# VHH binders against WD repeat-containing protein 54 (Wdr54), part 1

Scores and structures below are computed, not measured.

Target 1, 334 residues: WD repeat-containing protein 54 (Wdr54), of Mus musculus (Mouse) (q9r0d8)
Amino acid sequence: MFRRERSIPLRSSAAALSNNLSVLQLPARDLTHFGVVHGPSAQLLSAAPEGVPLAQRQLHVKEGAGVSPPLITQVHWCVLPFRVLLVLTSHRGIQMYESDGSVMVYWHALDSGDASSVQAMFARGIAASVHFICVGTCSGRVLVFDIPAKGPNIVLSEELAGHQTPITDIATERAQGQDGVADMVTADDSGVLCVWRSGPEFTLLTRIPGFGVPCPSVQLWQGIVAAGYGNGQVRLYDASTGALHVQISAHARTISALDLAPEVGKLLSAAEDTFVHIWKLNRNPESGSIEVEHCHGECISDTQVCGARFCDPLGSSFAVTGYDLAEILRFGTV
Below, numbering starts at 1 at the first letter of every chain, in headers, positions and changes, except where a header shows other numbers; Kabat numbers aren't used for antibody chains.
F, E and O are the ipSAE of ESMFold2-Fast, ESMFold2 and OpenDDE, as the mean of both directions, binder to target and target to binder. V2 is 0.75 times the mean of E and O plus 0.25 times the DockQ between their complexes.
Where letters were taken out, [cut] stands.
Atom coordinates printed by the task and the answers are left out, and those that the model quotes come from them; centres of patches stay.

## First folded at step 1 (VHH)

Design a1 (framework vhh_nb_b201; at its last look DockQ between E and O 0.11; V2 from the best seeds 0.00; counts 0 for: pae E 6.8 > 2, placed apart)
Fold by OpenDDE, look of step 2:
Structure a1 (fold): chain B 334 residues (1-334), chain A 119 residues (1-119)
Amino acid sequence: as target 1 above (334 residues)
Amino acid sequence: QVQLQESGGGLVQAGGSLRLSCAASGFTFSSYAMGWYRQAPGKEREFVATISSGGSTYYADSVKGRFTISRDNAKNTVYLQMNSLKPEDTAVYYCAAYEPGWDSYYDYWGQGTQVTVSS
């Protein structure tokens, strides 16, 4: 059973954005880092267990020729085998920092080629795979950045074309060394899902059609795509065939966040309906069928939940952000 | 120049007590979170306890109920009271400082003090 624990105070409230919470766990130090965005700022917080606040940093989008400060759309820690980078997306571009946010190591401007079309450019959807960081764009393109082990020599290596509508989220799974396995999924505002295999060149393996509902959040787990939709449904797909395994009416409103505890097969869903749910995913080894068990439901009273993440590998704790809430809520098992 | 100097380590019998001190200089002590870590031979450095600038404390499960972290801002010193010591507590204990501005995970480290608990 989960109980509410000590909250972590924010200097500013969380914006009403999907996936508006990033969590970096540092077990060796018994520390957890949190990232939350609001307007032109991203808040980075470090906390000891039990919600003891230790430090806070604010990041801002790089100043450009624009009249108004650009809005941040997402902050996310990309954990690569050889380094950790903090990635910030906005209406102006993409910024990459050292993990503590102290040094910006890379900047990518979103160029609207045609000066004439004042179309608002933005990026969102951030994930890491092997030595790549992938970032979604409003055009449906996914930018692939090659990340060196050290230094600022980051290069845009590839642009993936699989979507025609804005990217909403990207999820990756650590390739257990098996050649040919899908390790990335991308989602967009039309609900389309694309499953990719990373490599020197990314390869589109499967395209799952949408059904006219946005997919704000997506996860990938052992050949299963978990997708959260604007109508409150969670769908589990086979990543290879695109076949629907399970459809759950999980929420009454749009899902704002999905997260996965991959080692234990737990899925967290959060939505604007004020609820956070934890689900257990089970694969039948004989039939290959997927079963979903509801494990826990939490109501965050009068709060539009906009971010939710597990805070430990076992999925025994999670954190929540809400629109206009100036704190990170924490929950843990007794 | 920033300095963290640990003291109070030594040899103690199991069940005994020690009090470690860390004297800080060269920075605004009251603004920093302070912590203790330890490293046993052949093991990775592990978290022991931390105290925020505001005085909030947290402990590793392995030392909870036995160790107490405290700070004296007037003396720029953080303490670790260690009671009911066990042989497994044997390690070099390090003091760490964490700045609220967060330009690093830990801004400063001490040189460490040896704690040895005999059976």
Scores: ipSAE 0.016, ipTM 0.351, lowest interface PAE 6.8, mean pLDDT 89
Fold by ESMFold2-Fast, scan of step 1:
Structure a1 (fold): chain B 334 residues (1-334), chain A 119 residues (1-119)
Amino acid sequence: as target 1 above (334 residues)
Amino acid sequence: QVQLQESGGGLVQAGGSLRLSCAASGFTFSSYAMGWYRQAPGKEREFVATISSGGSTYYADSVKGRFTISRDNAKNTVYLQMNSLKPEDTAVYYCAAYEPGWDSYYDYWGQGTQVTVSS
């Protein structure tokens, strides 16, 4: 059973954005980093295991300095084989920083042709796959950046076409699968999902059609695509075929976050209905059917959940951010 | 009070070179990361280059191989050596200073120096 632990204070409440919490686990240093967006800035925190904040930084968008600074849509730590980068997306472009946010290592401006208006222009959706960082755009394109092991020679190497509406989320397989198996899923504002295999260039394996609602959050684990939708449903698909296996009426309102603990197949879903649910995913060995079991439900009273992430590989702890909540809530098992 | 003053801008023909300087005062320069940004007419301010307090350098794709950022901690100055200049490099160039440590809240900016590249 999960119990509430010490909260980490924030300078201001989390912005009402889906997936608004990034976590970087540093067990060798006995530290955890947290990133939370609040308007044109993001708060980066480094905390001890007891939830005591040890360091913090306010990160401001470095583009469009003027009367109205651009809003940040997401911050996310990308763990690559030889380095960790903090990636920030905004209404103007993409910025990449050293993991502590101290030095900008790369900047990519969005073209005005990417959107019908300046108001509609943004990047969103960030994930790392192999030595690439993939970032979504409002046009539905996914930009693939080739990240060197050292130094500043980051290159936009590829643009992926598969979506016709803004990208909402990108997730990658964190455990290596078999050759030819999917290792990335992208989602858009119409609920379409594209399943990809990485390589020298990305290959589209499967396109799962939408059904009239947006998909704000996705995860990929052992050939299972988990998708959270604007109507509160969680759906589980076979990544290779796109076949729907399970449909769960998980939440009463829009899902704002999904996260996965890949070592144990635990899935976390969080929504604007104030709930966080923990699920166990499995594949039936005889039928090959995807199975799901509900393990825990937590009500974050009077809070629209905006972000939620597991804080350990076994899914025994998680953290939550919410609209109008000036702290990161922490939960752990005994 | 932190102050940043750019210099070295001017008019140059395409293929030419310019060296920009930014003189800093009011802070412990060697502890700060420093950057260069530019803004062309009708465009937003864009990143050009950054140098960390330890000397690591980072560049925008459009300037890689042509521009070099460097610093002289004894002179409290950051430089931008611009080679093989193109008409599209025409912009006002701004110097920026990033306060060190995790408790930093502000970046500091200079007034800018105009660079015009004719074809």
Scores: ipSAE 0.015, ipTM 0.398, lowest interface PAE 7.4, mean pLDDT 85
Fold by ESMFold2, look of step 2:
Structure a1 (fold): chain B 334 residues (1-334), chain A 119 residues (1-119)
Amino acid sequence: as target 1 above (334 residues)
Amino acid sequence: QVQLQESGGGLVQAGGSLRLSCAASGFTFSSYAMGWYRQAPGKEREFVATISSGGSTYYADSVKGRFTISRDNAKNTVYLQMNSLKPEDTAVYYCAAYEPGWDSYYDYWGQGTQVTVSS
């Protein structure tokens, strides 16, 4: 079972954005970094064990004099084999920083020639696969950046087509090279999911059609796509075939976050209905069927949950952000 | 040379009060978070309270409402006011100092002061 632990105070409350919590675990140094968006700023926090807050930083997308910074849509630490980059998406585009947010190493402005004549430009959805960072856009294109082991020579190496509506989320897992195993999933506002294999050229393996409901949050684990929908459903699909195996009425309102503890197969779902649920995922070894077990439900009273993430590799702790909540709530097993 | 020296421990009857002090030297006190931990015989050291360099306070659930942490930067001293003491509060109380940093932290500990609450 999980119990409430010491919270970490925020300088500003969290914005009501899906996936509005990023966590970078640094167990070798006994540190955890948190990232939370509030309007035009991303608040970064460093915490010692027991949630003792150590340092805070604020990031904005820089603009010229007299122009307010654009709204941020997501902040995320991308862990690559050789470096860690902090990635910031906004209505202006994409900025990449050293992991502590102190130095911007790359930026990409979104093309104003996007086909949507009245739709606001923005980037949204951030994940790392191997040495690539992938970022979604409002057009449904996914931008693939090739990240060098050192230095600022980051290049846009590929643009992926497969979505017709804004990208909501991207998730990855490590897979072996070119063996046809899926290692990335992308989701959009229409509920379409695309499953990819990363590589020198990204390959679309599976396209799962939507059913008229947005998919704000998605995860990929051992060939299982977990998708959280605007109607509160969690769906589990086989990544190779796109077949729906499990459909759960998990929440009464829009799912705002999914997270995964891959070493133990735990899935976290969080929603505007004020609940966080922990699920255990498995495949039946005889049938190959995807199975799920509900492990825990936590009510975050009087709070629209907007972000939730596991804080350790074993899935024994998690953190929560909520709209107008000026702290990061933490929970751990006894 | 970082030095933390606790004082103010002793024997007190249940329901009573004690005030612990921790005098600090060898570092810029106002820049550090300070805290109190305790260890009962045969148990793990446990968190009691902390106060940030900016004065924000945090407490373990078991002491919230009964204990108050405070600091006096002019005297380089952190305090723990303990009210409504219970036998379960019996422990060695340790003062801790934390140098906050983005990519690292350093912790320093005092020698401890015994608090005994008689039934």
Scores: ipSAE 0.015, ipTM 0.319, lowest interface PAE 6.8, mean pLDDT 85
ESMFold2 (binder alone), look of step 2: mean pLDDT 85; pTM 0.864

Design a10 (framework vhh_5c3l_4)
Fold by ESMFold2-Fast, scan of step 1:
Structure a10 (fold): chain B 334 residues (1-334), chain A 121 residues (1-121)
Amino acid sequence: as target 1 above (334 residues)
Amino acid sequence: QVQLQESGGGLVQPGGSLRLSCAASGFTFSDYAMSWVRQAPGKGLEVVSDISYSGGSTTYADSVKGRFTISRDNAKNTLYLQMNSLKPEDTAVYYCASTYDFEYRGYFDYRGPGTQVTVSS
């Protein structure tokens, strides 16, 4: 079904971080942006649908100083109703840029309250919900930033409590018309998930307990929480109740990425076991039962997968990064 | 809306000369280093020359040293490549490219659609 396409070269190999690939799809402009972290720097690449590179840029942490260089933990494009921002998290703080990375519009320094020491501070986990950007911290707090339609007047409006270990990932509902259901899910290093509803203040709807393994990646789609765990399992929960509906022995090693194609309900899972799997999610409208179907499996020869994302709204193409691999691998369907 | 548009390519006989131009718009041209990059049929990209934001520093690939000259006019937002003593192996599509940091030669912030240069008898 899926075939290898032209790879995009990277200046340096991807860092061994989960969720280490960000994709911004711009189908009206026939281009896709890719973001990859390598140590203290992040690389931004733009490519045509055929994989021809059109532009690239390198980003660094705003303040580089101290005993060791500051490390970037994640880059992610946040699509808001009136603008798109590129968000970078690090051991120093949070940087927000215009979508092409050309102009930094906002800087938020982490303070000593975010960790037991300055050296232990970091932010990780990024998602957009309504007109907010939510960023996780090593303390388990989630910082909520209110984003104006234009300009740099970004405000830290709220801090969410719900986790006691570092945030690993945040995902939001991308489909419209989801009144009365969950808008966001957050995951932590102990495997706990918190499900939230947006409003004047975020409301915690459900807390799903961990089971002794971390949860490196989560997704939220039409009332279904998809969680990938350190033991290679993918679990599907009802977002409103937190009830476990499906447990999949998807991978032999730690899951490093989950992604959704929300228009068609396709889920992508990727792991350190070298595999990328594509699944189809359904909900029976009468029973409310969650169903899953396996659609595709791909072995990324001798590669510890660090990141994987769909590159189109229908889930007919995806891209992969791997540890010690100096290229972005691309796959598509005829 | 960043645009780079190459011109001046064409068919030329071995030993001939061509001058390529690249018109830049949509960014502050004088803040960017500029490069000429080529791709011969069936081969990968080769950086043939680059020039710093001020024009004070230039580099050339060994394959073109002594034959090609890169220059820029920051007042006109234009990059040039003077190509002399052309050889059949210079046949390629030539791309204009920009980089904010001169140290990232061969890695580009922006690139044009290219102009074809064919060196044949």
Scores: ipSAE 0.000, ipTM 0.110, lowest interface PAE 19.3, mean pLDDT 83

Design a11 (framework vhh_5c3l_4)
Fold by ESMFold2-Fast, scan of step 1:
Structure a11 (fold): chain B 334 residues (1-334), chain A 123 residues (1-123)
Amino acid sequence: as target 1 above (334 residues)
Amino acid sequence: QVQLQESGGGLVQPGGSLRLSCAASGFTFSRYWMSWVRQAPGKGLEVVSDISGSGGSTTYADSVKGRFTISRDNAKNTLYLQMNSLKPEDTAVYYCAAKPTYDYFSDTEYDYRGPGTQVTVSS
């Protein structure tokens, strides 16, 4: 059973964005890093295991002079075999920083087009796979950046076509070690999911059709795609076939975050209905069917949950951000 | 036991050059952010340059941009600062400082700091 722990104060409240909490777990250093978006800035914090804050800084989009600063849509730590980068997406483009956010390594501007688009352009959805960083766009394209072991020579190597509506989230397989090849799932605003095999070039394995609602958050774990939808459903699919195995009426409103603790197969779901739920995923060894067990439910009173992530590899602690909440809420097990 | 030891300071005339070195031991050097920070007489501490653990990213204070170059040799556990076109305003004690690569910059003190090396620019 999870219990409320010491919260971490934020300089600014969390913005009303899905997936608005990034966590980098550094158990060897006894540290956890947190990233939260508010408008044109992101607050970065590091804390000891008991929530004692050790350091903080505010990351600002470096470009933006002369007009309102560009709005950030997401920040995410990308762990690669040889390097860790903090990636920021916005209405202007993609920025990559060293892991502490102090130095910009790379900038990729999104071309707004000359009256060709009636909608403002933006990037959203960030994940690392092999030596690549993948970033989604509002066109449905996924940009694949080839990341060198050091230095700023980052190259846009590929654009993936699989979606026709804005990308909402990207997730990669984390159950394998640092040197393993990770599989990837991408989601869009129409609820379509694409499952990819990572490699020198990405291969589309399966397309899972939408059903009239957006998919704000996805996760991938040991051949299971977990998808959280705008109607509050969590659906579990077989990654290789795209077959639907489980449909859960998990939340009363739009799901804003999903996270996995890959060592134990725990899934966290969080939504605008104020709830965070913890689930246990497994495969039945006889039938091969995906099964789910509900482990915990937590109501975050008066708060629309915008972000939620596990803070340890065993899924024994998690953190929550909410709209207009000026702190990161922490929960752990005894 | 963490140790940082600066060297290479001295007296130089305006327009001259100096190269500072910092020998590091007692920690995994390649995993630490390294910085050069300085303190002029009667002034506060100023961060002049930073370099990531991999060496892939560097920053410079506006006062030294274009004149100073930070670098590192992870095989030798050594940090360098090449200082060109030195000005009287660069006169200070220069300190080597270290933070874990995954830690955020603190707005206060660094994790580890050396005893410093004096740089004096005068004619």
Scores: ipSAE 0.000, ipTM 0.134, lowest interface PAE 15.5, mean pLDDT 82

Design a12 (framework vhh_brivekimig_d4)
Fold by ESMFold2-Fast, scan of step 1:
Structure a12 (fold): chain B 334 residues (1-334), chain A 124 residues (1-124)
Amino acid sequence: as target 1 above (334 residues)
Amino acid sequence: EVQLVESGGGVVQPGGSLRLSCAASGFTFSSYAMSWVRQAPGKGPEWVSSISWSGGSTLYADSVKGRFTISRDNSKNTLYLQMNSLRPEDTALYYCARGYTDSFEYLGSSYDYSSQGTLVTVSS
């Protein structure tokens, strides 16, 4: 079973944002990178297995002289075939960095720099698919960036128009894809999900309608879409048909994070109700039915959970961030 | 636990060929880009080549381009490096690594290295 391990101190408390924890796992190097947002800054930490910090860096939103720094909505490590980029989204635009945050390689402005818009533009939702980085916007549009193997020649190659409300999260299949298989799922503030296949152009395969609540977090695993909703439900859909297979009353409040350990089919859900739950996913090979089993529940006392991620490929450890908590909580087994 | 076991190294004459293999276990091999990294005596590590998770894309260091070929067999969880027209300066310990470099100067955080490596010696 899971037990609490040494926490990693943060310079600033975590902001109350869904998906407010990014993890890059390097288990053979005995190294894990963590990213956490606090207002206009994001803290990057590199830690040994015992929780000892080895490196630290802070990132800030790109700003012009004399203007207040805008808020960061998300940071996420994007693992591409030939490089890892750290992507930061904000109320101003999208910043891409080398994996350690040392060099900014790309900037894309969403806002004209004025407040004339009815709603200021912001970006949220980040995932890598093939050699692309996909980023959501508050308009519901998904921006597709073509990432070269080296250097700063990043090109906005496509805009996807499947959603009508702000994008909340994007997730991609972490195993290798094949022609005709779903590669990406996008979610929005109305709870609509779009399932996509990558290619020279992204193809919309299925649109799953919302039911009046937002979907703050999604995951895609072996043809299963896992969606966490504002009402605390986790729903499992077949990616190819959009059919609802399982509805779980997982949490008493809004889900703030979902994560997958793809090698073992473990799903992690975390919510404002202070709980982190771990589930085991399966698909019956004969019937195609989706099955789920509850494996663990952890109460993070007096903490509204804002981010939670597995820290190893087998899902035997995870990390948690919480609103106004100035540390990353760590949990492990055996 | 990630395990990467290299083999195929040896002593070869200049102009000769060797094929290196890396047997991977403890992770879903087909989901990761893989790389070869080498360390010559008295020098730091040097990235040699990378291959995408599907094998559809490859990258090479300028020093080996046209001479080395990286490949993989996802059904066998094995990475290969075919080395042709070998030169004395190719003498090094060769390491199989999970992942890839995101910069020419920052070789570390994006790679999971094996502990052992396989020695390639090119001498006349």
Scores: ipSAE 0.000, ipTM 0.280, lowest interface PAE 11.9, mean pLDDT 82

Design a13 (framework vhh_brivekimig_d4)
Fold by ESMFold2-Fast, scan of step 1:
Structure a13 (fold): chain B 334 residues (1-334), chain A 120 residues (1-120)
Amino acid sequence: as target 1 above (334 residues)
Amino acid sequence: EVQLVESGGGVVQPGGSLRLSCAASGFTFSSYGMSWVRQAPGKGPEWVSSISGSGGSTLYADSVKGRFTISRDNSKNTLYLQMNSLRPEDTALYYCATGWEDYSPLYDYSSQGTLVTVSS
């Protein structure tokens, strides 16, 4: 049973973007970091378990002197074996910062071609896999960056081809010690999903075809792909085969966020219909079939949910951002 | 070339205090968050505390919260760790590192750290 907890105030209301909430869980330090996008800036917050803000920074994207800052599409903390980077995507490229946003360590500019259309170029979708950071582009390509243990010598090591429409989201396997085949899932604006295995180079394992609606959010957990679609459906696929196991009429409007608590197999879905739902994922050990159980439903009154994330490894707390809402809403179990 | 030089360690009795210093050079100190990391004999590195580039935000490991205070002087390119109410389990080699909340220490590997020994 989740209950509403103290909210965290924001300096500016959250932008109307899917997956507009990034969380870095630091349970050993008894705090959580939050990142929320508002136009060309992002607010970074650190909070104690009671919701009291301990640190705050406004991160302003800059593209040289005399150039207007681009609109941010996503911020995300990437946890790598040797460092944590805050990655920002925008309508001009990709910026990587130290985890506190205090210094930019790397900049990658996208190709300019249509200066009359701000929407023509953008990056979106960010995830970490081993020592790589993967970022999606509007062309459908996924850029793979090789991240050194320290310093700015970040290298674009490969580009993945598998999608032909803009990338909308990227998720990687976060569960430790699992014997899964799939390490990463990428989603696009036509609803196509590509399942990848990491290695010296990424290998495409399976392509799951779209069915006429976008896929704004994906997650990967122990060989299960969870996908949230523009029609409000959540679908569960077997990652190795691409076979559809479960189709859930979870929401009445577009899914805006999916998140996992990988230690316990909890899935969170959030949508423009104002609802946040918590699900429990399982695989039947005899049949191998994927099963899902509904655990909780929460209505965020008068709010289009734009971002939602678990705030702890056990999925006992979550946070929500909404369109035109100047606070982060928090929920926890009693 | 980034250089970090730790100092201020020593031998103290339980309940005592020490102040560690880290002199930084080779980079724009005020633009970087900084951390203290320690390594006890026979153990792996453990993060202790972090401070933002401006000094306006600080973070502490649960084991040192309320006893240790991190601070910086950007005019002198120096990071500090004030350690109070020291315990035998605080015995370790202490390193400073660039970055805020990195899971791995980002110190210069040529740095020797500064040894803190709490014993009676």
Scores: ipSAE 0.000, ipTM 0.190, lowest interface PAE 13.5, mean pLDDT 82

Design a14 (framework vhh_brivekimig_d4)
Fold by ESMFold2-Fast, scan of step 1:
Structure a14 (fold): chain B 334 residues (1-334), chain A 122 residues (1-122)
Amino acid sequence: as target 1 above (334 residues)
Amino acid sequence: EVQLVESGGGVVQPGGSLRLSCAASGFTFDDYAMSWVRQAPGKGPEWVSSISGSGGYTLYADSVKGRFTISRDNSKNTLYLQMNSLRPEDTALYYCAAELYPGDYFSEYDYSSQGTLVTVSS
């Protein structure tokens, strides 16, 4: 049973963006980093387990003087084998920072050819796979950056073509170690999902067709693709075949976030209907069928939930951000 | 009104030790995380260490980890920095800061004082 804990104050209220909460768990340091977007800026917070903030920083899109402030679409911590980078996407491009946000190590401006018009140009969707950082674009392309173990020599190594509408989210398998299987899923504004295998180059394994609604959030866990849709449904697919196994009428409005606690197979879903639901996923070893159990439901009073993430590997705590809410709400188990 | 007063700086030889203090007043001390920040001559400010309001959690910059210890006494509204194995590169003006998290995007509520000078030289 989850219980409400001390909230963390924000300098500004959260923007009405899906997946508008990033979490970096540092269990060895008893520390959690939080990132929240508000328009042209993002607030980074470091907090102790009791919810007391220890440090904060404000990030802005890199722009020359005399330009209208572009909007940030997402911030996300990318954990790579030898380093952790904080990645920020915006209507101008992609910025990569050291994990505490103190130093920008890389800047990639979006090409004007990436969009039909300047005002429609943006990047969104961020995930790390092996030693790569993958970022989505409004054209449906996914940019793959090769990240060195140290230093600023980050290289755009390839562009993935599998989508024809804007990328909305990217998720990677966090329990790696299986050669030849899926390790990344990308989602787009038409609800199409592409399942990829990483390598020296990425290989498209499966393309799951859309059904007329966007997919704002996606997760990948042990061969299961979990997708949250604009109609409030959560769908579970087999990553290898693309077959739909489960359709959950999870929320009454658009899903804004999905997160996984991969060690225990817990899935968190959050939506504009004010609810956060926690589910337990498993695969029946005899039949191979995907099963789901509802574990918890939390109503965030009169709040359009914009972001929600587990704060620990066992899924015993989670954090929530909401539109026009100037705090991060925290929940933990007794 | 808010005041932060640092003390304890001085001249010390390499390998020596110093203990800095920061006396806080004008706000509810135990509600705020406190930090030590230093500024070497001709350089920008560098974060050194932070401690939670309860004192239960601490963070250190890699350059000082294992040599410096941050602590606080909430009954005295005082923050401390114990500096051991001092090096010439630790020479800087040290100041404490209280991190506030107001909901106003345009407000600056961080408090800092004039600092205390630490000089490490042979």
Scores: ipSAE 0.000, ipTM 0.178, lowest interface PAE 17.0, mean pLDDT 82

